# VH-VL binders against Ureidoglycolate lyase (DAL3), part 1

All scores and structures are predictions.

Target 1, 195 residues: Ureidoglycolate lyase (DAL3), of Saccharomyces cerevisiae (p32459)
Amino acid sequence: MVTVVAETLTKESFEEYGTIISPDEEISRMQNLEKGANQGTAIKLLQVSQVENKSTSKVPNWNLFRCFPQPHLNRVFTQGSNQAISHSIKVLEKHPCSTQTFVPMGRTSAEVAYLVVVAKEIGNKPDLSTLRAFTCLGNQAVTYGLGTWHAPMIVLGKEEHLDFSVLIYESLDPDRPEKDCVEEHYSDGDVCIII
Structure headers, positions and changes below count from the first letter of each chain, unless a header shows other numbers; antibody chains are not in Kabat numbers.
F, E and O stand for the ipSAE by ESMFold2-Fast, ESMFold2 and OpenDDE, each averaged over both directions (binder to target, target to binder). V2 = 0.75 x the mean of E and O + 0.25 x the DockQ between their complexes.
Where letters were taken out, [cut] stands.
Atom coordinates printed by the task and the answers are left out, and those that the model quotes come from them; centres of patches stay.

## First folded at step 1 (VH-VL)

Design a1 (framework fv_acasunlimab_arm2)
Fold by ESMFold2-Fast, scan of step 1:
Structure a1 (fold): chain C 195 residues (1-195), chain A 117 residues (1-117), chain B 110 residues (1-110)
Amino acid sequence: as target 1 above (195 residues)
Amino acid sequence: EVQLVESGGGLVQPGRSLRLSCTASGFTVSSNYMSWVRQAPGKGLEWVGYIYSGGSTYYAASVKGRFTISRDDSKSIAYLQMNSLKTEDTAVYYCARHRGWGYFDYWGQGTLVTVSS
Amino acid sequence: DIVMTQSPSSLSASVGDRVTITCQASQGISSYLAWYQQKPGKAPKRLIYAASTLQSGVPSRFSASGSGTDYTFTISSLQPEDIATYYCQQLNSYPRSYYTFGGGTKVEIK
């Protein structure tokens, strides 16, 4: 049995599992805030996330995920909350041949909008000794690295749903679905996250 | 069964160097944060530093520039290299594991370092 | 550095008593706080993390609460095996700060 406490998502804390797009964090790192792009109306930051492709597909797919919170998670979460809500993870998945990027739509930086749960790989299985969980703000996007095991998207908050634009390279070969996605399943209570 | 065992402590003169080892079993060192925490005789706990799963290190101000944390993944050992030792560095040194930032879930038994002439 | 002020520094109570220990941070730490128990001659053991979450296997008589800069740890019914020094520890979320411990509270039975 493994239990971990969710932490705030940051570029540094996630670097072993992939990359994130974290606008406020990126802006806070800059020395010069000149609006040099779009004729003086934008700050442009390049290469803020990394995508990788080992699949046979040469072009990425944009998918749409409309995610619904589970009943016990359909509530307001704030950073530093003393609610201590427990959530049991039923599956971790891996995309062997592609990174996968989730960009949330319609939430703000003022709220905790979703939960990301990740682990490194050992022997083609999740290494539960590396299990970590992150609370994610509504304006943060996550890219899972190659070989990073992760839980299917977990939505938090009072809203009925959260939509994600999802970028992935996938072969969509009906004869070889394991090339796009591999899963490891867990019993209730074996892998728990405290939010 | 998770176990951490520190070694390398002893008596050392001020200004000299000493290297501590933390041998881990029951888990993969490279997949966890490994911290060093010290306790001077009769005093409280003081965090010394840690190494990320990815290899990045962070140190308390009191040891920054003098102490270096590293690891040998093939041997499952984390190290604390202590340079320019001061009498104020006299303490029991513990290694501790954590999965997130700073919540220590397993500790070693500690190893005593005495810095005196 | 974030300074953790822990009080009292020591206390003596009877078996069955309610014991409360407090920690105050010099700045907000967003509930990134843990509580540890250290018995004489032993390494510390984590009892509480994330300010209020009880570690698996730790007796329910231990509890904690708090937010911002003010945190409390309680033993609802003190037992002989609870004789130990208790420490709070802070860790910041962003930007990262040095991890710091409180000064400790020595709990004895009279």
Scores: ipSAE 0.000, ipTM 0.426, lowest interface PAE 18.2, mean pLDDT 85

Design a10 (framework fv_acasunlimab_arm2)
Fold by ESMFold2-Fast, scan of step 1:
Structure a10 (fold): chain C 195 residues (1-195), chain A 116 residues (1-116), chain B 110 residues (1-110)
Amino acid sequence: as target 1 above (195 residues)
Amino acid sequence: EVQLVESGGGLVQPGRSLRLSCTASGFTVSSNYMSWVRQAPGKGLEWVGYIYSGGSTYYAASVKGRFTISRDDSKSIAYLQMNSLKTEDTAVYYCATGYRYYFDYWGQGTLVTVSS
Amino acid sequence: DIVMTQSPSSLSASVGDRVTITCQASQGISSYLAWYQQKPGKAPKRLIYAASTLQSGVPSRFSASGSGTDYTFTISSLQPEDIATYYCQQLNSYPRSYYTFGGGTKVEIK
């Protein structure tokens, strides 16, 4: 049995598991906020996330995930909240040959919109001693690195759903699904996140 | 309920070592932050370091390389090992725990005096 | 390190007065800021988290606001039991995972 408490998603806290697109964090690092792009109407930050492809596919896919909160998670979460809501993880998955980027659509930086649960790899299995969970704001995107095990997307908040634009390189070979995704399954209560 | 109790404080000479303990009850130590915060007499709060639920440790620059935070999950105890103590390390040391990078619960504190 | 500049260092006010304390971060902290009350001889108690959210059980006369680098804490009608030192604390650990407290504001009654 493993239990971990969810932490705030930041670039540095996630760096062992992948990269994130975190606009407020990126902007806070800048010394000068000159709007030099789009004819003086934008700040442009380059290469804010990394994607990698080790698959035979040469072209990435944009997939759409419409994710629904489970009943016990269909409630408001605030960053720094003192609530102790438990959530049991049933699956961790890995994409052996591609990073996978989730970009949320339709939520703001004012709310916690989803939960990311990750682990590093040991012996081609999740290393549960490295298990971490992150609460993510509506304007943050995550890219799982190669070899990073992660839970299928978990949505938080009072809304009925959250859509994600999902970028991945995949072969979509029905005879070889393990090239795109491998899974480890857990019994209820074996891996728990406190939100 | 959640309770934290510090112990191990006392008078110690400069250059020596001292270990503080923080005994936790009412929660699972391995799934929570365990932080140390100190306060020199008449001064403000200074964060010392913490160990997060996954086991990684972080330290303030003033103590990095001298202080080590660890925990014994089976006993629900967090430790602060203080080496190469300096007179400026004199303070009340609090342990604190919480969710998501903030301190929900604090111990009563234990005084460490570094003096000849 | 993110430096937290808290002002004023001390203040004296009368019962019923509005008291405002400010906290400025050396860089943006995305509302990852808490406010603590410390009474003499006691451990700190968290009053506010996430810049503006009041901790359960804390009186409504305490409030806070702010974003980016600038944050404020207000006691709308000072009571005798509010005599304490108040601290802000930065909780956004970027780029290193460490926390920073402001210098504190000692609140006394005239």
Scores: ipSAE 0.000, ipTM 0.422, lowest interface PAE 17.5, mean pLDDT 84

Design a2 (framework fv_acasunlimab_arm2)
Fold by ESMFold2-Fast, scan of step 1:
Structure a2 (fold): chain C 195 residues (1-195), chain A 117 residues (1-117), chain B 110 residues (1-110)
Amino acid sequence: as target 1 above (195 residues)
Amino acid sequence: EVQLVESGGGLVQPGRSLRLSCTASGFTVSSNYMSWVRQAPGKGLEWVGYIYSGGSTYYAASVKGRFTISRDDSKSIAYLQMNSLKTEDTAVYYCARGRLGYAFDIWGQGTLVTVSS
Amino acid sequence: DIVMTQSPSSLSASVGDRVTITCQASQGISSYLAWYQQKPGKAPKRLIYAASTLQSGVPSRFSASGSGTDYTFTISSLQPEDIATYYCQQYYSYPSGRLTFGGGTKVEIK
């Protein structure tokens, strides 16, 4: 049985598991806030996510995930959670040959919009000793690194749904689904997140 | 707009095989749980199996080892491969889209499979 | 497997009557329960999900409640077009196990 408490998503806290696009955090670290791009109307930050491809596909797919909150999670969460809500993780999945980037659509930095649960790999299985969970703001995107196990997207908040634009390289070979995705399943209570 | 259409049903002899197809339009098959549910004439709904968005499959005890669910994401089709068919497998087979938190929100119209000598 | 016990198996009522159907799970399912309506020769239609959330476009006379192992579905004022078989279904077992339906309740007008 493993229980972890969700933390606020930051670039540093996620670095072992992948990269994040975190606009407010990026801007806060800049030495010069002059709008030098787009003829004086934009601040441009380069290479804010790291995408990798070891699949047989030569082109990435943009997929759309419309994600719905589970009943016990369909409520407001603030940064630095109340720690009264427990969520049991049923699946961790891994994409062996590609990073996967989730970009939320239609939410703002004013709300905690989703939960990211990740683990490193040991022996082709999730290493639960490295399990971490992150509460993510509506304007933050995550890229899971190669070999990073992660829970299917978990939406938080009172809204009906949260859409994600999802970038991934995948072969979509129905005879070899394990090339695109591998799963490990858990019984209720074996892997718990406190939000 | 968003719909599921089953095909491949028909009359088949006991012990034979049959493959059903479920063609999806208006959404991405790989982003959802694609499920098969059957209903014998005059009987209730019986869940057959699903394929999770990540590719793992689960089956009802009555079909485990005989039926296999797969999908072709490039064609937006889910399949149910039925082997070693029994007369008890006679039913209308529905394809349904599952979502975590929302159960089956979209259903196909069903395809009849009759297993008879 | 989680066993879903639905009651009654059938009922007859008059137009305008209140109809109640119950569904019990063999273990807690944390409100991961849906209710479906199936008319003869048609595919099932989801009316309720998450135990109590009404599907968009479904008439307000349909409602449901419950938690843990005990769930109820109600038609406050039965209409002729409501003649159908109604099923509960647990989906607590997504994505790690088997799904199960209740046995169904056939609703008829006297």
Scores: ipSAE 0.000, ipTM 0.444, lowest interface PAE 17.4, mean pLDDT 87

Design a3 (framework fv_acasunlimab_arm2)
Fold by ESMFold2-Fast, scan of step 1:
Structure a3 (fold): chain C 195 residues (1-195), chain A 120 residues (1-120), chain B 110 residues (1-110)
Amino acid sequence: as target 1 above (195 residues)
Amino acid sequence: EVQLVESGGGLVQPGRSLRLSCTASGFTVSSNYMSWVRQAPGKGLEWVGYIYSGGSTYYAASVKGRFTISRDDSKSIAYLQMNSLKTEDTAVYYCARGSYRWYGSYFDYWGQGTLVTVSS
Amino acid sequence: DIVMTQSPSSLSASVGDRVTITCQASQGISSYLAWYQQKPGKAPKRLIYAASTLQSGVPSRFSASGSGTDYTFTISSLQPEDIATYYCQQYYSYPSGRLTFGGGTKVEIK
C-alpha cells in the first residue's frame, strides 16, 4: 500500500515528470514585463511546454476530454489543502511514443480544478516509490513526458464537468495498441492519494 | 545523497582496450539515462555517448564503432568499454546523470572523473 | 552535427563587473540549451537549462536568455568564486542525435 499527499503543482516540482504551462508562475519569474507582442498588447512567453513524438504519426491529434468528477471529489478544494479526502487510483498509464498535453477549458486560477498523479518507470512498470500527486489550478496545463506513468484525468470542484483540449501523437494502429498506450491496474486501496 | 563515482582509468597503449565503470548511489540507474563526457587536457568538454533508461545507446561520431556503453542494473553501474584506443582519446572521463524523466538531456549530477592516458 | 560556437574564448574582468558570454548554434535549437560552470580541477556544474531557467540554489547574479540560434549567459556582478570556464550545451538533437558543447569561455579576474 502506497499513500501520497497531494501538493501544489509548480514548474519545479513537476520537472521530473514533464512540463507545465503555468502562466502566473511564468510571469512572476520575469524581470521584464514589457508588452512587446501584438502591437504592445501582449507578453509572449516562448516554449513554455515541450511536445515530443516517437510515434509513426507525423501530425498531432487534438482530442477533447469532457471529464466528470467522481462523487467524493465533487466538492471545492483549496490550494494547499490538508488531508481531507482519500482517492484510490485504479489505473496508471503511459504513452511510450508521445507526450500528452492537457489544457483545461473554462476554469480560472482561483480554482483547484484537477488532480495529476504521476510516477517514473522501473522495469516497464510504474515506480511507486516515485509516485507524486499534484493539485492543479484551472489555468494550468500539464504535459506528461514521454513514458511518464500517469493516472487518467481526475477532475475536482463543484462544477458538473471540466473539458480538456488534449494534444497527442498517436498511430491509432489497431494491431499495435501498446505503441500508443500501456496500462497498469491496481486494486482499490493499493494506491491512495490524500487531497 | 546522489553520487556518481568513476573508476578504471589509467595508462594504456594505443590500439588496446580499457573499461570504465560509473557506480551510482542514491538513485536507480535503470530509471535514468546515463552519459559519458570527456575532456582532453586543457581542452573543452566533449560528449561521448549515453544509454537510455530503456537500454538504447547513442554515440558521438568520434567514438562510434569503438566505444560501447552498457549498464548492470542490479549493481547500479554504468560502463564505458573503449576499444581501439587512440592517443586522441586521452582525457578525463566523466559520467553524468541526464534528465531522462522526459527528453531533456542536460546533466544534473556528475562524477569526479577518471583520467585515461593513451600513449606508448 | 550541431556546432556550438562560444565567444569570447577567454576574458578578464574585475570583481563586481558584468560579464557576458554568447553561444551560437549552427541551426535553430528551440531553447534546448544548458549552461555549465567548471572550476579548476572540478567536474562541471549545471547552472541553467532550457536556455533561461536557473537551477535551484544557484545565485541570482547568474542569468541567461536567447532563442533560435543566439544565446547569452550573464554574470551581473562577478565574484571571486565565479572564476571558472563556462560551457553551453545543446540538447535539441536528443534523443536520436548527438549532444554538443561550446568551446568554453575562461573567466578570470584581472
Scores: ipSAE 0.000, ipTM 0.425, lowest interface PAE 15.2, mean pLDDT 85

Design a4 (framework fv_acasunlimab_arm2)
Fold by ESMFold2-Fast, scan of step 1:
Structure a4 (fold): chain C 195 residues (1-195), chain A 119 residues (1-119), chain B 110 residues (1-110)
Amino acid sequence: as target 1 above (195 residues)
Amino acid sequence: EVQLVESGGGLVQPGRSLRLSCTASGFTVSSNYMSWVRQAPGKGLEWVGYIYSGGSTYYAASVKGRFTISRDDSKSIAYLQMNSLKTEDTAVYYCARGYSYGRYYFDYWGQGTLVTVSS
Amino acid sequence: DIVMTQSPSSLSASVGDRVTITCQASQGISSYLAWYQQKPGKAPKRLIYAASTLQSGVPSRFSASGSGTDYTFTISSLQPEDIATYYCQQSYSTPPWGYTFGGGTKVEIK
């Protein structure tokens, strides 16, 4: 039985599990806010996330995930507030040979839009002692690192769905599916997140 | 090329134990889900349990605490240890292979072995 | 548990007929559904997975579609060798609820 309380997603809090694209956080840390790119109309920040490939594929795939909130999560969540809503995790998965980046489409920084649940690895299984959960704003993207166990995408909020553009390197070898994805399953109540 | 062969079925009295074996060939057992599915005479299919690639086991509520799934990777054999057998456990027991990516289980099945629990 | 309801329980058709079997889940299963063929005295054989993807080597007369809670399996031109009981199976739920099968549809030639 493991229970963790969801915390706000930040670059520092996620660094052991991967990287994030967090525009407002990046901008808040800049010394010079001059719009020096796109002929004076943009601020350009380089290399804000890392992708890695250990697969045999030489090109990445862009996949589309249309994710729907579960009934008890189809409600407004506010960053930093404790609503004491419990959510049971059924699966943690790992991509051994590629990072995986989820970029949400059509949400804003004004709302908590999804939940990220991650763990480090021990003995080719999730190390539940390292389990953490993060509430993510609609304009934040996450990249799960190699070997980072994570829950399939969990959508929050009152919208009907949230679409993600998903970048991953995949071998897509039907005889070796474990090269692309490995799963660990949990019974209801064994792994719980408090939002 | 993938083959699964079950053995160990037979007639057994209520309350006793029986162990079924599933010998696999043509793939790596430790890289796949190995499942047991049963079918009572004249009835439909019922999932019993599985052992996934990482070694953890999961069971249907009707057999949890009585049945145990294990495997011997060096011999490519999966086992179903059935304890405290009940008349309701009478069925043909199939060994089936699955894979976890996309949750598409039971792509190959053995021919089954009959277990009859009767006095 | 997610309950899978198949209709009809049995049907009788002529060679060359189009046969349709339906499967309804008690809740949304996001296309985590497979279809199996079981001939008398034999093990089940998977024909379809992910609601609509045909297993390699399976004849094109078999097809399936569906989403949410409603799924359909079709044999476009029934052949004598297609006589069997067909089962749908959801894999959306995880243990301890497990994977549930429909009650089966027995397909016979009249």
Scores: ipSAE 0.000, ipTM 0.454, lowest interface PAE 15.4, mean pLDDT 85

Design a5 (framework fv_acasunlimab_arm2)
Fold by ESMFold2-Fast, scan of step 1:
Parts: sequence; structure tokens; C-alpha cells
Structure a5 (fold): chain C 195 residues (1-195), chain A 118 residues (1-118), chain B 110 residues (1-110)
Amino acid sequence: as target 1 above (195 residues)
Amino acid sequence: EVQLVESGGGLVQPGRSLRLSCTASGFTVSSNYMSWVRQAPGKGLEWVGYIYSGGSTYYAASVKGRFTISRDDSKSIAYLQMNSLKTEDTAVYYCARGTTVYRYFDYWGQGTLVTVSS
Amino acid sequence: DIVMTQSPSSLSASVGDRVTITCQASQGISSYLAWYQQKPGKAPKRLIYAASTLQSGVPSRFSASGSGTDYTFTISSLQPEDIATYYCQQLNSYPRSYYTFGGGTKVEIK
């Protein structure tokens, strides 16, 4: 039995599990704010996330995930109330041969929009002693590192759904699905996140 | 050129309501954080609340439940609806812009005085 | 709630003096801090953001530094037009953005 309290997603806190695209965090730490790109109308930051491919695929796929909140999570999460909500994790998955990037669409930086739950590997299973959970703003994207165990996307907030553009290298071989995704399943209450 | 102009301030009795307006020009209101900041006579600055893209609002604890921020994107106006006014709400109210790049306030209006007195 | 403690509350200095104002956060704020100047009867004006970045058009005699919980604002050579109250402001983005100002420092010329 493992219970962890969700913490704020930052580049530093996530670095052992992957990379994130966190625009406000990136921009606030820059010394030079000159809009030198797009003819003076943009600040361009290069290589803000790392993608890796060890699959047989030659090109990445852009997939669309329309994610729906579970009933007990279909609510606004704020600092004063969010620590009272418990969520049981039923599955952790990994992609053995590719990173996977989730870019949210249609939420703002003003609200907690989704929950990321990650763990490192021990043997061929998630190492629950390394389990961490992160609350993510609507303008933050996450890239799970190669072989990082993670929960299928968990949406928070009052909206009916949250769409993600999802970048992954995958073979899509129906005879060998384990090359693209491996899952570990948990009973209710064995792995819990406090939000 | 960016300009913010507040209006609607005045003298009001405790328990009543006032609505302040902030007329913006030179930028798109819906692309930025529009905040209200107040300053009681002889005192420091206090953040009141903001509205951001998509209409999301957030408020300081001292005004939560009494004040509401809204905007009219077609007219480039942000509003502060103040209900159940108290004498301690007496202040100059400023409208301030924060960008999505840096949310710190880069442009401010001239302020409008609200006096809550019996 | 993050509390910003600004010191001193007031100071008097001569033209040409170096003036230093400090701001301490009740917890780490990762350099999410700005400094504002407010002249009597006028709206505040942003001088510095992201702890150390000087706003375009602001004289180079204004500077700031700091990290974690401790931040400093400096006027290297005080001029008569610098008579004002100066405020620090933190920005917290978790779980929603909100702002807290320091109490202000009144700068006067002797």
C-alpha cells in the first residue's frame, strides 16, 4: 500500500521521470526577453522537451486523446480543498521503445487541468518507492521518458473533457502490442494519490 | 500604445454596491491577465483579483464572495463588481495588465477612488 | 499564503547615494518577483521583473538580484526624480496564479 500527495509540476521536480514544456517557467527564468523571432513578435525557445525513439517506426505519430474526468475528479481543484480528495490508481504503463508527449488543448494556465503519476522501474515492474504525482496546469505539456512508468491520463476540473495532442513513436504491430505498451495493474486502494 | 482607463469610482454607503470599469486600448484584453489592485489611503498595494483567457477568475481572500471580475472582449472593457461594500474597501482601485509571458503588471491605469463611508 | 516582508519601511538619503531595499518571502519563490516604483499621486510603474530583468526604458542605475527567499533592489546613484515608494511583488502560479506585495519602502532625499 502506497499513498502519495500530489505536488506542483516543475521542470526540476520531474527531471528524473522525463521532461516538460512549461512556458511560464521557461520564460520567467530567461535573462533576455527580446522578441527576436517571427519578425519581432515571438520569443523562440529551442529543444524544450526531449523525444527518443528505439522502436522500428521511422516517423512519429500524432494521436488525439479525448480524456474524460472520473466523476469524483470532475471538480475544481484549489489549494484549500484539493488535499481532501483521494484517487486510486488502477494501471501504470510504460512505452519501452519511445517517449510519449501529451500537449493539452483548450485549457488555460489559470487552472489545475490534469494529474500525472509516475514511477521508476525496478526489474520489469514499477518501483512504487519512487512513485510521485504532479498537478499540471492547462498550458503545461509532459514527456514521459523512455521506460518511465506512468498512469493513463487523468483529467481534473469542471469541464466534460480535455483533449491532448499526443506524440509517440510506435510500431502498431497487432501481433506484438507489448513493443508499444506494457501495463501493470493494481487493486483499489493499493496505490493512492491525495490531490 | 497601451492604455488602461478606470472609471466608476465614487462615494458609497456601507452595504451597497459599485461597478468599476477598465477600458483598454492598444492590445487584446482576452489575451492577457487583467487584474485589479487597490491601495487604501496612505497604505500599500493589495491585489484584488484577475480574469484571464477563457474567463477564469481568481480573488484575494479579503474580497472573495463579494467582488466579481468580468470582461466584455468586444468593447475591450474589464469590470469589477463590488457588492456588500465595507469601510475597509475604501481605496484607489487600479486596473493592471499582466502578459502570458510575464504575469507581472507592465501597464497600469491611473486609478479610480472608491470611498465607503456613512 | 506567501508573505512578503520588505525593509526598511522608509529611508532618507542624499543625491548620489547608493540605496538598497530588501524583500524576504516566507517561502521560496524561485525568482518570480518584480519591483515597482510609485510616485506621489501616480500609478505604480514596473521597473524590474523576473527578479533581475530591467524594464525597457528604465535607467540603468536601477538593478535587482536575489534568489530563493531573499531579494534586493538597488539604486546605484540616487537622483531627485527617484523620490517614490518602492514595492516588491511575488507571483505564485500554484495551483492558480496570485500576487502578494511587500509593504513598500518610502525613499526620500535629505
Scores: ipSAE 0.000, ipTM 0.435, lowest interface PAE 19.2, mean pLDDT 86

Design a6 (framework fv_acasunlimab_arm2)
Fold by ESMFold2-Fast, scan of step 1:
Structure a6 (fold): chain C 195 residues (1-195), chain A 118 residues (1-118), chain B 110 residues (1-110)
Amino acid sequence: as target 1 above (195 residues)
Amino acid sequence: EVQLVESGGGLVQPGRSLRLSCTASGFTVSSNYMSWVRQAPGKGLEWVGYIYSGGSTYYAASVKGRFTISRDDSKSIAYLQMNSLKTEDTAVYYCARLYKGSYYFDYWGQGTLVTVSS
Amino acid sequence: DIVMTQSPSSLSASVGDRVTITCQASQGISSYLAWYQQKPGKAPKRLIYAASTLQSGVPSRFSASGSGTDYTFTISSLQPEDIATYYCQQSYSTPPWGYTFGGGTKVEIK
């Protein structure tokens, strides 16, 4: 049995599992804050996330995920405020041939909007000794790295749903679904996150 | 590799000031919570204060108004400015990181001794 | 402030013995608790977080459990290198109220 406490998502804390798009964190790292892009109306940050493709498809797919919070998670979570809610992870999945980027739509930096749970790989299975969980703000996007095991998207908050624009390279070969996604299943209580 | 190295400790007279530095390597200071924890000789650990990734600072009641925490992101240094020092402030001062948001200290420096005595 | 009461304040045990330390919070802290080891003359090192999760690279003889207000830390088979003072710390109450540590338990080998 493994239990981990969810922590705040940051670029550095996630770097072993992938990359994130974290606008406020990115802006704080800039050398020059002048609005030099879009004719004086924008700050442009380049290459804020890393995508990789080992699939046979050369064209990425933009998928739409409409995610619904589970009943015990359909509540307000405030960053820095501990509600100590336990959540059991049933599945970790891996995309062997592509990174996968989730960009939330319609939430703000003012709220914790979703939970990301990740692990590294050992022996073609999730390495639970590397399991970590992150609370994510409504304006943060996550890219799971190649070989990173992760839980299917978990949304938080009082809203009925949260939509994600999802970028992935996938073959969509019905005869070889394992090329796009591999799953590992867990019994209730074996892998728990405290939020 | 992650390292935290404190400096600036020493002997100082009551009522004077002293500034401690914590040089960080192997991670970005501005993306983490930088905390100070002290330990008086033969006593336990006492949290002093921190500066979190967004820049706001918080302090233990015992040092509020006398101590100030700041950081220099370009140099990867966190500071503890100690004013109006009292003999009760005599302690080894540790710099510690809260990598997992505000929850737990994961890396500690070696500590620097501050002795407040006449 | 959440007060953390550790017991015992000190103990002496033989190599191979099972050692148990208890930490009690003045209010429920929902498993937001860590355990640190401080060897003589050294900085503290985190061994356990989230009440029961062992830090990567820490020997399996160290374990911990608990919930609510009552938490325990166990060394299943004491080794000479385990001579240290052990501290619990709650993180349920964060600034502006701050983090609080237990008073520490000094573990010595006979």
Scores: ipSAE 0.000, ipTM 0.415, lowest interface PAE 20.3, mean pLDDT 85

Design a7 (framework fv_acasunlimab_arm2)
Fold by ESMFold2-Fast, scan of step 1:
Formats: sequence, C-alpha cells, structure tokens
Structure a7 (fold): chain C 195 residues (1-195), chain A 121 residues (1-121), chain B 110 residues (1-110)
Amino acid sequence: as target 1 above (195 residues)
Amino acid sequence: EVQLVESGGGLVQPGRSLRLSCTASGFTVSSNYMSWVRQAPGKGLEWVGYIYSGGSTYYAASVKGRFTISRDDSKSIAYLQMNSLKTEDTAVYYCARTYYYGSGRYAFDIWGQGTLVTVSS
Amino acid sequence: DIVMTQSPSSLSASVGDRVTITCQASQGISSYLAWYQQKPGKAPKRLIYAASTLQSGVPSRFSASGSGTDYTFTISSLQPEDIATYYCQQYDSYRGSYLTFGGGTKVEIK
C-alpha cells in the first residue's frame, strides 16, 4: 500500500522526473521584463523544456489527447487547498526511448487542470519509494524524462474534457512494443493519491 | 513461430453458455494485450473485448455483462466466457494479439484462424 | 463511439489498375488507423498501421495516407492475389470508447 499527497507542480519539484513549461514561474524569476522579441511585443524564453530521442524514429509525432475526468475528479480543485479526495492509480507506464510532452489547450493559469503522477525506476519497474504526484495549472506543460514512469493523463475540473498536444518520438514497431511503452499494473487501493 | 489457435466453438441454444479458448505459442500471453473480435456470417468485423497484460478487461456494449475475458498465464491461454447467448451472437470469433500504442490506443497484429459459434434453437 | 464510414462498399477492377479506398471517421483520430486485408475464408491480416506505415513483408504496391478524419488506402497495380475485403480500423480509443472498423470494401477482378 502506498499513499502520496499531491503537491504543487514547480520546476524544482519535478527536476528528477523531467522538465516543465511554467510561464508564470519563468517570468517571476526574470529581472528584465522588456519585450525584446517579435518587434517589441514578446518576451522569448529559450530552452524551457528538454526533449530527447533514443528511438529509431528520426521524426517526432504530434499526437492529440482528449482527456475526460473520472466522476470523482469532475470537480474544482484550487492550488494550495487540500480537498482530501483520494484517487487510486491502476497503471504506470514509461517510454524508454523518448521523452513525452503534454501541453494543455484552452485552460487558464487560475485553475488546477490536471494531475501528474510519476516515479523513478528500479529493476525495470516503478520505484514506489520515489512516487510523487503534482497538481498542474491549466497553463503548465510537462515533459516526462526518458524512463520516467508516469500515470496515463488524469484531468481535473468541472469541464467535460481537456485536450493535450502531445510530442513523442515512437518507433511503432509491433515486434518490439516495449521500445515505445512499458506498463506496470496495480490493484485498486495499492497506489493512492490524495488531492 | 508465433501463432494463435482458437477452440471451443460449436452449436449452442439461446440463453446458454459457451467458453472459447485461445492458445498462444511463440510469445507470452501475460505480457501482451489480448482481444476477441467477431464476424457474423457475411458481415464485417466487430470488436468484442480485450484484456490488458496486467489483467484489466474492457467490453463492447453489446456483450458487457454477458461475456468475460480471462487468461491462464501458466498455460498461455486466453478465454472468452459467453453467457446468456443470443442468436445475434452467431459469428466466427477471432483471438488477436493487441499492440498497445499508449493511453488506450491499440490495434491487432496477430490473428488466430477463428472458431465458429452458432446460436440457434 | 467513433463511426468509421468506408467507401466504396465494393469495386471491380482489372489487373494492373490503381485501386483507391477511403475511410472517414466521425471525429479526428490523429492517424491512429490501421488497414486490414481479409481473403475469403481467412483471418484478417494487417497491412498498414499509424495511417501510413507499411507492415514489414507487405508488398510496396500497398500504400495509405490521411490525417484528421479522412484516410485513403491505395493498391497501385492490382494483382489477382489482392482479391479480398479491406477494412479500416480506428484505434484512437480512450476511457471506454470502442475499437471500431469500417464496413469493408470488397475488391474483385473484372
């Protein structure tokens, strides 16, 4: 049995699992807010996330995920507030040869829009002692690092769905499916997240 | 060599039960997703259900509550238990190894030869 | 459910002809689409996956393309052994959505 309390997604807290694109966090750390890009109309921040490819594919895929909240998660979640809602994780997966980036579409920075659950690897399986969960704002994107175990996308909020643009390198080789995705399954209640 | 062989089909009366078996060789059933797909005489293909490598199952609405998919990892056999059979369940039933592309996306790469199930009075 | 509309339902062509079959999804499926060949009395065989990727060992005269809701399968030079029914299948299923097949296209030689 493992139970983990979800915490706020930040660049520092996610560092060992991957990278994030966190606009408000990036901007808050800048000392010069001059709009030097796009002829004076933009602030350009370089290399805010990292993608990596060790697959046989030389071309990345842009995939679209339309994600639906489970009934008990179809409610408002506020950053920094504990509603003590429990969610059982049934699957953790990893992409051994590629990072995978999820960019949410159409949500604001004022709302918690999704939940990211991650773990490091031990013996080719998730290391549950490193399991962490993060509440993510609607304007934050996540890149899972190579070999980072993670739950399939979990969306939160009252909306019917949340769309993600998803970047991944994948071989799509039916003889070697483990190159693209590996899964570990859990029984109800064995791995729980408190939101 | 990789192959799937279905067995257990035959004639059965409406309302009764029948269990189909799918024997795999050349690969491990427990490490793969396994699906059942059926085809009524002269009709197209219809997905019935699948079992994940970890044991979770999903079913088409037309069979949910009546059909159960399971497996015996020690024997490398997948099963389709069919209860409360109806005449519209008459079809050739195929067992298929399922390639998982992540996040609920899966397609079939290896198919068995099929076994005919006829439900009639 | 995502509904797959396949056309035509049947066609007849001569050996050497270019044959085209189309498949339309009721909503975007992000190229998660496979094409299967089923010869009379046999199980289906996958020819194409990810909308355009040819399965290893499948002759190069078979090809496919498409994105979003519209997908196409082509046989560049029809051979006698290609007589079969061809099915498209979407596999962009999530949270209880079904894997759905097109109605099939029966390809015959004139």
Scores: ipSAE 0.000, ipTM 0.440, lowest interface PAE 17.3, mean pLDDT 86

